# Miniprotein binders against q9bqp7: the designs that were tried, part 279

Target 1, 240 residues: q9bqp7
Amino acid sequence: VPQNWFPIFNPERSDKPNASDPSVPLKIPLQRNVIPSVTRVLQQTMTKQQVFLLERWKQRMILELGEDGFKEYTSNVFLQGKRFHEALESILSPQETLKERDENLLKSGYIESVQHILKDVSGVRALESAVQHETLNYIGLLDCVAEYQGKLCVIDWKTSEKPKPFIQSTFDNPLQVVAYMGAMNHDTNYSFQVQCGLIVVAYKDGSPAHPHFMDAELCSQYWTKWLLRLEEYTEKKKNQ
Key: E = the ipSAE of ESMFold2; O = the ipSAE of OpenDDE; V2 = 0.75 times the mean of E and O plus 0.25 times the DockQ between their complexes.

## First folded at step 24 (miniprotein)

Design ym6 (at its last look DockQ between E and O 0.88; V2 from the best seeds 0.78)
Fold by ESMFold2, look of step 24:
Structure ym6 (fold): chain B 240 residues (1-240), chain A 94 residues (1-94)
Amino acid sequence: as target 1 above (240 residues)
Amino acid sequence: SREELLERIFELIEKGDYEEALRLLREYIEKYPDNPLALYLVADILFDLGRPEEARKVLERAKELAKKTGDPDLIEYVELLERLIERLLEELKK
């Protein structure tokens, strides 16, 4: 159990639109800060099993592809993920990118994969937007806040080489979602809060993406696990 | 505990003490016989020891179990090792 429990939801906030809310989705710039990011915390608190298997996988990939082949593989995966997020931001923005959307950006198996999900997404309130937890002192950059099937969600978009049909298959992704959610709910740049999460795993071959919906109860359960990871990170920094 | 035994096995593999790692893996599999991670690690060690026919047999069982658990990373690790084992078996024909 966390020693310093803190609530994920803010009772002073509503999940309903505010009349003063912008008509365009929020895009809060990421600041240069000394406080840790969500992804840094998760990377620095991987279990011994996770670290061992990742290192072993890297060694085996290098054995298969060679050093240069592995570098090319890693670069390609990063580029595909970057292009996917750029395409989604463009699609979900009510203002298109300056005149013409890049046809190559929209021609992707990953974009085809998510089409059935996008039909159920509406009311976009934030895209690629920074969050900061004022009390717990961590930052993040969330992908999207929008309604999914009528429920306002923090939505995290993932590309994957392999099917992830169950939420347990997404490992730390639920922690990432609730960390963003908790930060947003306590960030002065936001006037509303979100109590649900959605992880969408898209596939290169265009196969239907897997949505993983997280209701408030499930978010609360993962929030407890996030707090433990944050405490573990903090303890490691004290010990150096 | 289950976690402590696995962590010891990881340490032994990292140090290259493969015979002791295999001994502990046998103990682990006796306690938890349907664990695909343990079977994967056996196959992985056997591959490094230059025993790819034995590694292939163990890995077939690990693959079956990994698909039942729905762990996509373990499935990827198994498939990668399978490709490396087949490459080694092909090389040994020469």
Scores: ipSAE 0.700, ipTM 0.930, lowest interface PAE 0.7, mean pLDDT 86
Fold by OpenDDE base, look of step 24:
Structure ym6 (fold): chain B 240 residues (1-240), chain A 94 residues (1-94)
Amino acid sequence: as target 1 above (240 residues)
Amino acid sequence: SREELLERIFELIEKGDYEEALRLLREYIEKYPDNPLALYLVADILFDLGRPEEARKVLERAKELAKKTGDPDLIEYVELLERLIERLLEELKK
């Protein structure tokens, strides 16, 4: 049980969209400060087993590709992910901002992969927007807040070369999603709250993406795990 | 604990004490049979020891078990090691 329990949902916020919801998605810039990001917390609280295996994998990849080859591989993976997110932001943005659609960004297997998911996405409220949890003292940059099949979700887009048909195979992604939800629900920059999460795993070959929907109950379960990771991070930093 | 034993094995591998790591892995496998991670680690050590044929045999079993568990990371690690073993075996035939 977390020592510092905090609710994921804000009882003071209504689930009903206020009629005054801006037609334009929110894009709050990430402020560079001493506050840890969700990603940093998760990376610094990996198990010894996970750290060991990742380091071993890196060494073996360098053996396979060489040092320069591995750098190129890593750069390509990063670039592909970045381009995918940029393309999605462009697709989900209002038409007036679409004037500079780089058509080349839309010609990817990942974009093809998510087309069936995008059909069920509507009511975009935020894109690439910063969230801050003032009480728990963490920040994050969420990909998207929108309605998926009529339910308001924090949506996290992931790229994979391998099938991830189960939410368990997404590792810490559920923790990331609920961390963003909890932060947004208590961030004063947002007037609404979210009760659901969605992880979308897009595939390079254009095969149909896997949607992993997280209802309020599942989000609450992962929220407890997130709080434990955050406590572990805080303890590690006090001992340094 | 199971976790403490694995952590000790990781430390030994990092130090290059492969003989002691293999001994502890054998004990681990006896206590926890059909563990794909343990079998992967055995194969990985055997590869570093220049015993690729033995590594391949152990890794085949690890691969089968890893697929059953559905751990995509472990499957990736197994497949990478498999490619490295095959490359080494090809070089040794030359």
Scores: ipSAE 0.784, ipTM 0.951, lowest interface PAE 0.5, mean pLDDT 91
ESMFold2 (binder alone), look of step 24: mean pLDDT 82; pTM 0.787

Design ym7 (at its last look DockQ between E and O 0.47; V2 from the best seeds 0.65)
Fold by ESMFold2, look of step 24:
Structure ym7 (fold): chain B 240 residues (1-240), chain A 94 residues (1-94)
Amino acid sequence: as target 1 above (240 residues)
Amino acid sequence: SREELFERIFELLEKGDYEEALRLLREYIEKYPDNPLALYLVADILFDLGRPEEARKVLERAKELAKKTGDPDLIEYVELLERLIERLLEELKK
């Protein structure tokens, strides 16, 4: 159990839209400091099993593709993910027009994969926006805050290639979502809070994306696990 | 405990002590014969030790079990190693 428990939700904040809220989604700039990011905390607190399996996978991919082939593979995966997130930000931004969007950005199997999900998304409140938990001292960059089927969610978009939909496990993804949620709920740049999460896995071949909805109870359970990871990170840094 | 045994196995693998890691894994599999991760790790070690025919036999069982559990990461690890083993066996025929 965490030694220094802190609540994920803020009882002083409303979870409902405010009429005075901006019509343009929030996009708080990311400011990099000594404060660790969510992704760095998760990376630095991987189990010995996770570290070993990741390193073996890298070694095996290099054996299969060659060193240059693996570099090209990882560069391509990174670029596809970046373009996917840029496309979603463009699509979900109310002030952009189709003329101003990169045509290549919109021509993606991943974008086709999420179309049925996007029909259920409304009330976008934040896009690619920084969050900071000043008390617990961590930062992040969340993908989206919007309503999904009437529930205000922190939404995280993930890509997966066909026919290898399982290459990139979402093992730590629920921890990432709740870490962003907790930070946003206690960040003075935001006047509202969010109690639900959504993980959307999109497929390169355009197959329908899979949504994973996280209600408040499930978010609270993962929040406890996140606090343990953050505590572990802090202990490791003090002993280095 | 089971958790302590696997932590020890991964420590040995980090040190490159593959023979001791293999011994502990085989002992574990005697008690828990249907663990696809343990079988995958045996095959992975055997591949690095230059014993690809033994690795192929173990990996066939690991693949069967991994598909039943539906673990997508383990399935990918198994299939990647299978491709590498078959390539090595073909090269050794030359």
Scores: ipSAE 0.638, ipTM 0.895, lowest interface PAE 1.0, mean pLDDT 84
Fold by OpenDDE base, look of step 24:
Structure ym7 (fold): chain B 240 residues (1-240), chain A 94 residues (1-94)
Amino acid sequence: as target 1 above (240 residues)
Amino acid sequence: SREELFERIFELLEKGDYEEALRLLREYIEKYPDNPLALYLVADILFDLGRPEEARKVLERAKELAKKTGDPDLIEYVELLERLIERLLEELKK
């Protein structure tokens, strides 16, 4: 049980989205502060086993590809992810649809992969927007807040070359999603609340993406795990 | 605990004490023969020790078990090590 319990949902915010569909999605810039990001918290609270295995994997990848080959691989993975997110932002943004659609960004296997998911996405409220949890003292940049099949969700887009049909295979991604939800629900820059999460795993070959829907109950379960990770991070920083 | 044992094994591997790490893993496998992670680590150590034929044999079993668990990371680690072992075996035939 977390020592510092805080609710994921804000009882002061109505679950009813105010009927004014904001014509423009929110895009709050990330402020560079001494406040840890969700990603940083998760990375620094990995188990010793996870850290060891990842380091071994890195060493073995360097043996396979060489040092330069591994750098190129890492850069390519990063670039593909970035381009995918930029393409999605362009697709989901009403204003950017009219300007410089780099047609090349839209011609990716990842974009093809998510087409069936995008059909069920509507009411986009935020894109690439910063969230801050003032009480728990963490920040994050969420990909998207939108309705998926009529339910308002924090949506996190992931790229994979390998099938991830189970939510368990997404590792810390569920924790990231609920961390963003909890922060947004208590961030004064947002007037609405989210109760659901969605992880979408897009595939390079254009095969249908896997949607991992997280209802309010599942989000609450992962929120407890997130709080434990955040406490562990805080304790490690006090001892450094 | 299992966790404490694996932490000790990782510490030994970081220090380059491969023989003691291998001993502890073998003892663990005697009790838990169907653990794909333990089998993967044995194969990985055998590879580091320059014993690729033995590594391959152990890794085959690790691969089968890893596929049954559906852990995509472990499957990736196994497949990467498999490619490295095969490359080394090809180089040794030259």
Scores: ipSAE 0.769, ipTM 0.941, lowest interface PAE 0.6, mean pLDDT 91
ESMFold2 (binder alone), look of step 24: mean pLDDT 83; pTM 0.800

Design ym8 (at its last look DockQ between E and O 0.85; V2 from the best seeds 0.70)
Fold by ESMFold2, look of step 24:
Structure ym8 (fold): chain B 240 residues (1-240), chain A 94 residues (1-94)
Amino acid sequence: as target 1 above (240 residues)
Amino acid sequence: SREELFERIFELVEKGDYEEALRLLREYIEKYPDNPLALYLVADILFDLGRPEEARKVLERAKELAKKTGDPDLIEYVELLERLIERLLEELKK
C-alpha cells in the first residue's frame, strides 16, 4: 500500500474535452529536466525475477545469435517500433494528411495488424505529447489520446512478435498507461482529463492486434500499483 | 514466501551454485508440480550443467504448462532454450 496516496482523476476537470473533432491534436514538447520519466521509474523498479529472467534471456539470445547477431536483432526491433509509432502519428494527424507520406512506413505488418482498431478510433486529442504530473513530479511522452468505441482513452501502441491476448501478458504496460493518464489529468498544459486506457498490441505478421481496454475501475487498480513503483523508485534514489 | 524462495534460487544460479538451486527447485516442485517457471529453471540449469537430454524432458513439460498460462515471455524463454538444447544434442551426436 502507498504511504502517500494521490488520486488519478482530477475533480476540478471535465472528463469530456471542449474541443471539436476538427481541432489539431495537442503535441506538448518534452522539457529537459531532472524529473524521472515513467519508463525510467518502471525500468529502475523491476522485480528481481524480471531482472534475472531478462539477463538469462540476453545470455541465451547471444548464445543463439552471437554478439553481432544480437545487436542486429535489438537494433531491428527498436527501428520497427520507431517506424510503427511514426506511421501511426502520421495516419492519425490531420496535418500529416495534407503532406505526402512515406508510403514505406504504411506498408508493414504492424500497420495491417491495427487496421481493425483504427476503424474504432476517432476524435484524436493528443499525439506523441509530453505529460508531467505537477504534484508527483514525473514525466512521460504518451502516444495518443483519442476515443475508442466512444470512450476517450490514453492509447498506447505496442509492437510484438508474439501474441499477447490478455492484459496480464502486457506486464508493465498498464502501469505506463495509468501513469500517463494521471500525469495528463494533473498537467496544466491540458484542460480536460481521461478516465480510460487502451493498450493495442500489434503483430509483425499482420495478425489482428489485441486491444486491451481499461475502464476507470481497472485504471484505478493499476494506478495504485503505479504509485507503489514510484514510491519504490523514490526510496532507491534517496540512497544514491 | 514463494517470492523469497525464488530470489534465493536466482542468487544461487547467478553464483553458479547449480546443485543447491536444483535442490530448492525440486523441493518446490514436490509441492507445486504444475509451475512452469520452476520447471523452466530446472531445464535451464540442466542445460548449463551439460545434461541436455534431461533438460529436454523437463522442458517439454514446462512448455505445455507455459502455453496454458498464456505468459508470452515464459513461452519465448522456453522456446529459446529448446532451440539451444536441440543444437547441443546435435553437436553431441557428432
Scores: ipSAE 0.724, ipTM 0.939, lowest interface PAE 0.7, mean pLDDT 86
Fold by OpenDDE base, look of step 24:
Structure ym8 (fold): chain B 240 residues (1-240), chain A 94 residues (1-94)
Amino acid sequence: as target 1 above (240 residues)
Amino acid sequence: SREELFERIFELVEKGDYEEALRLLREYIEKYPDNPLALYLVADILFDLGRPEEARKVLERAKELAKKTGDPDLIEYVELLERLIERLLEELKK
């Protein structure tokens, strides 16, 4: 049980979207502060097993590809992910911002992969927007807040070369999503609340993406795990 | 605990004490023969010891079990090691 319990949902915020659908998605810039990001917390609280296996994987990849090859591989993976997110932001943005659509960004297997998911996405409220949890003292940059099949979700887009049909296969991604939800629900820059999460795994070959929907109950379960990771991070920093 | 045991094994591998790591892993596998992570680690150590044929045999079982568990990370690690083993075996035949 977390020592510092905090609710994921804000009872002071109405679940009813205020009727003023903001015509423009929110894009709050990330402030560079001494506050840890969700990603940093998760990375620094990996288990010894996870760290060991990743380091061994890295060493083996270097053995397979060489040092330069591994750098190139890592760079390509990063670039592909970045381009995918940029393309999605462009697609989900209002038409007035579409004039700058680089058509080349839209020609990817990942974009093809998510087309069936995008059909069920509407009511975009935030894109690439910063969230801050003032009480728990962490920040994050969320990909998207929108309605998926009529339910308001924090949506996290992931790229994969391999099928990930199970939510368990997404590692710490569920923790990331609920961390963003909890932060947004208590961030004064947002007037609404989210109760659901969605992880979308897009595939390079254009095969249909896997949506991993997280209802309020599942989000609450992962929220407890997130709080434990955050406590572990905080304890590690006090001892440094 | 299981976690403490694996942590000790990881420490031993990092220090290059492969023989003691293998001993602990073998003892664990005797009790838990269907653990894909333990089998993977045995194969990993055998590969580092220059015993690729033995590594391959153990890794085959690890691969089958990993697929059953659906752990994508472990599957990726197994597949990478498999490629490295096959490459080494091909080089040794030349």
Scores: ipSAE 0.583, ipTM 0.880, lowest interface PAE 0.9, mean pLDDT 90
ESMFold2 (binder alone), look of step 24: mean pLDDT 84; pTM 0.803

Design ym9 (at its last look DockQ between E and O 0.89; V2 from the best seeds 0.00; counts 0 for: pae O 2.0 > 1.5)
Fold by ESMFold2, look of step 24:
Structure ym9 (fold): chain B 240 residues (1-240), chain A 94 residues (1-94)
Amino acid sequence: as target 1 above (240 residues)
Amino acid sequence: SREELFERIMELIEKGDYEEALRLLREYIEKYPDNPLALYLVADILFDLGRPEEARKVLERAKELAKKTGDPDLIEYVELLERLIERLLEELKK
């Protein structure tokens, strides 16, 4: 149980947009600052078991691939994720033209993997946009805010080489989503709020992506866990 | 407690005290026989100790249990170790 609970939703906000809202998705720039990012908080508050297993995995990968091979592997994974997010931002941007799109970005198993999900996505309101929780003092860069099957969601796109058919298989990803939701709902750059989340896991071989929808109740459950991680992070920084 | 025992096992592995870690892991598995992570760690230690045939047998049980949980990270750890074990067994046959 968090010592200082804070609500994920902002009671002073409507979940309905104004009729005069602009049609161009928000893209709030991420600013250099001292307050922690969502991903930094999560990385710095991994459990002892998570840290142990990650280190064993690294050692085994290095044994399999060699030191240089492992560095190349991790670089390639990073590049694939970067290209995937760039392609999705381009695809979802209403201002992009065919002439401005890199055709190599669109040649990806990951992009093929998400096609059936993209058919259900509409009303894009934010892309690659910074969020800041003004009260809890953390920041993030969310991937997308859009309607999925008619429900406004914070959507997080993930690449994976292994199937993740259940939300429990995504470990900290739900915490990341709700942290972005809470930040957006309390960020003065946004005039609306979201009550739902979506994690989309895309696959390198083009297999159909797995969507993991999070309704308000599930988001509230994970929000409590996020608050515990944030508290743990701040306590560690006090003791340094 | 169960959690305290498992944390002790992880500490021993990190220090390289594999003989004591293996002893405690076997005691842990007697008390909690359906824990695929514990079985994985037994196989992982046996691999480092140069006992890959024993590691392979234990890992097959860990693989069976890991698939039931649907934990993709544990499944990846098991599959990676399986590849390393098979490589070592192939090298030893030469």
Scores: ipSAE 0.711, ipTM 0.929, lowest interface PAE 0.7, mean pLDDT 86
Fold by OpenDDE base, look of step 24:
Structure ym9 (fold): chain B 240 residues (1-240), chain A 94 residues (1-94)
Amino acid sequence: as target 1 above (240 residues)
Amino acid sequence: SREELFERIMELIEKGDYEEALRLLREYIEKYPDNPLALYLVADILFDLGRPEEARKVLERAKELAKKTGDPDLIEYVELLERLIERLLEELKK
């Protein structure tokens, strides 16, 4: 049980979007500060086993590709992910921002992969927007807040070269999603609340993406795990 | 504990004490059979010791079990090691 329990949902916020919600998605810039990001917390609280396996994987990849080959591989993976997120932001943005659509960004297997998911996405409230949890003292940059099949979700887009049909295959991604939800629900920059999460795994070959929907109950379960990771991070930093 | 034993094995592998790591892994597998990660580590050490044929045999079992557990990271590690083993075996035939 977390020592510092905090609710994921804000009872003071209504689930109904106020009619005054701007038609334009929010894009709050990430402030550079000493506050840890969700990603940093998760990376710094990996188990010894996870760290060991990743290091062994890296060593084997270097053995297979060479040092330069591995650097190139890593750079390509990063670039592909970045381009995919940029393309999605462009697609989900209002039409007035579409004039600068780089058509080349839209010609990817990943974009093809998510087309069936995008059909069920509407009511975009935020894109590439910063969230801050003032009480728990962490920040993050969320990909998207929108309605998926009529339910308001924090949506996290992931790229994969291999099928990940199960939510268990997304590792710490559920923790990332609920961390963003909890932060947004208590961030004064947002007037609304989210109760659901969605992880979308897009595939390079254009095969249909896997949506992993997280209802309020599942989000609450992962929120407890997130709080434990955050406590572990805080403890590690006090001992350094 | 199970976790402490596994951490000790990983520490030994990191230090390059492969013989002691293999001994403890065998004990671990006897106590906790059908652990795909333990079998993977045995195959990994055997590969590092220049015993690719033995590594392949152990890794086949690890692969089967890893697929049953659905751990995508472990599957990726198994597949990578499989490719490395096959490459080495091809070079040795040459």
Scores: ipSAE 0.207, ipTM 0.699, lowest interface PAE 2.0, mean pLDDT 87
ESMFold2 (binder alone), look of step 24: mean pLDDT 82; pTM 0.780

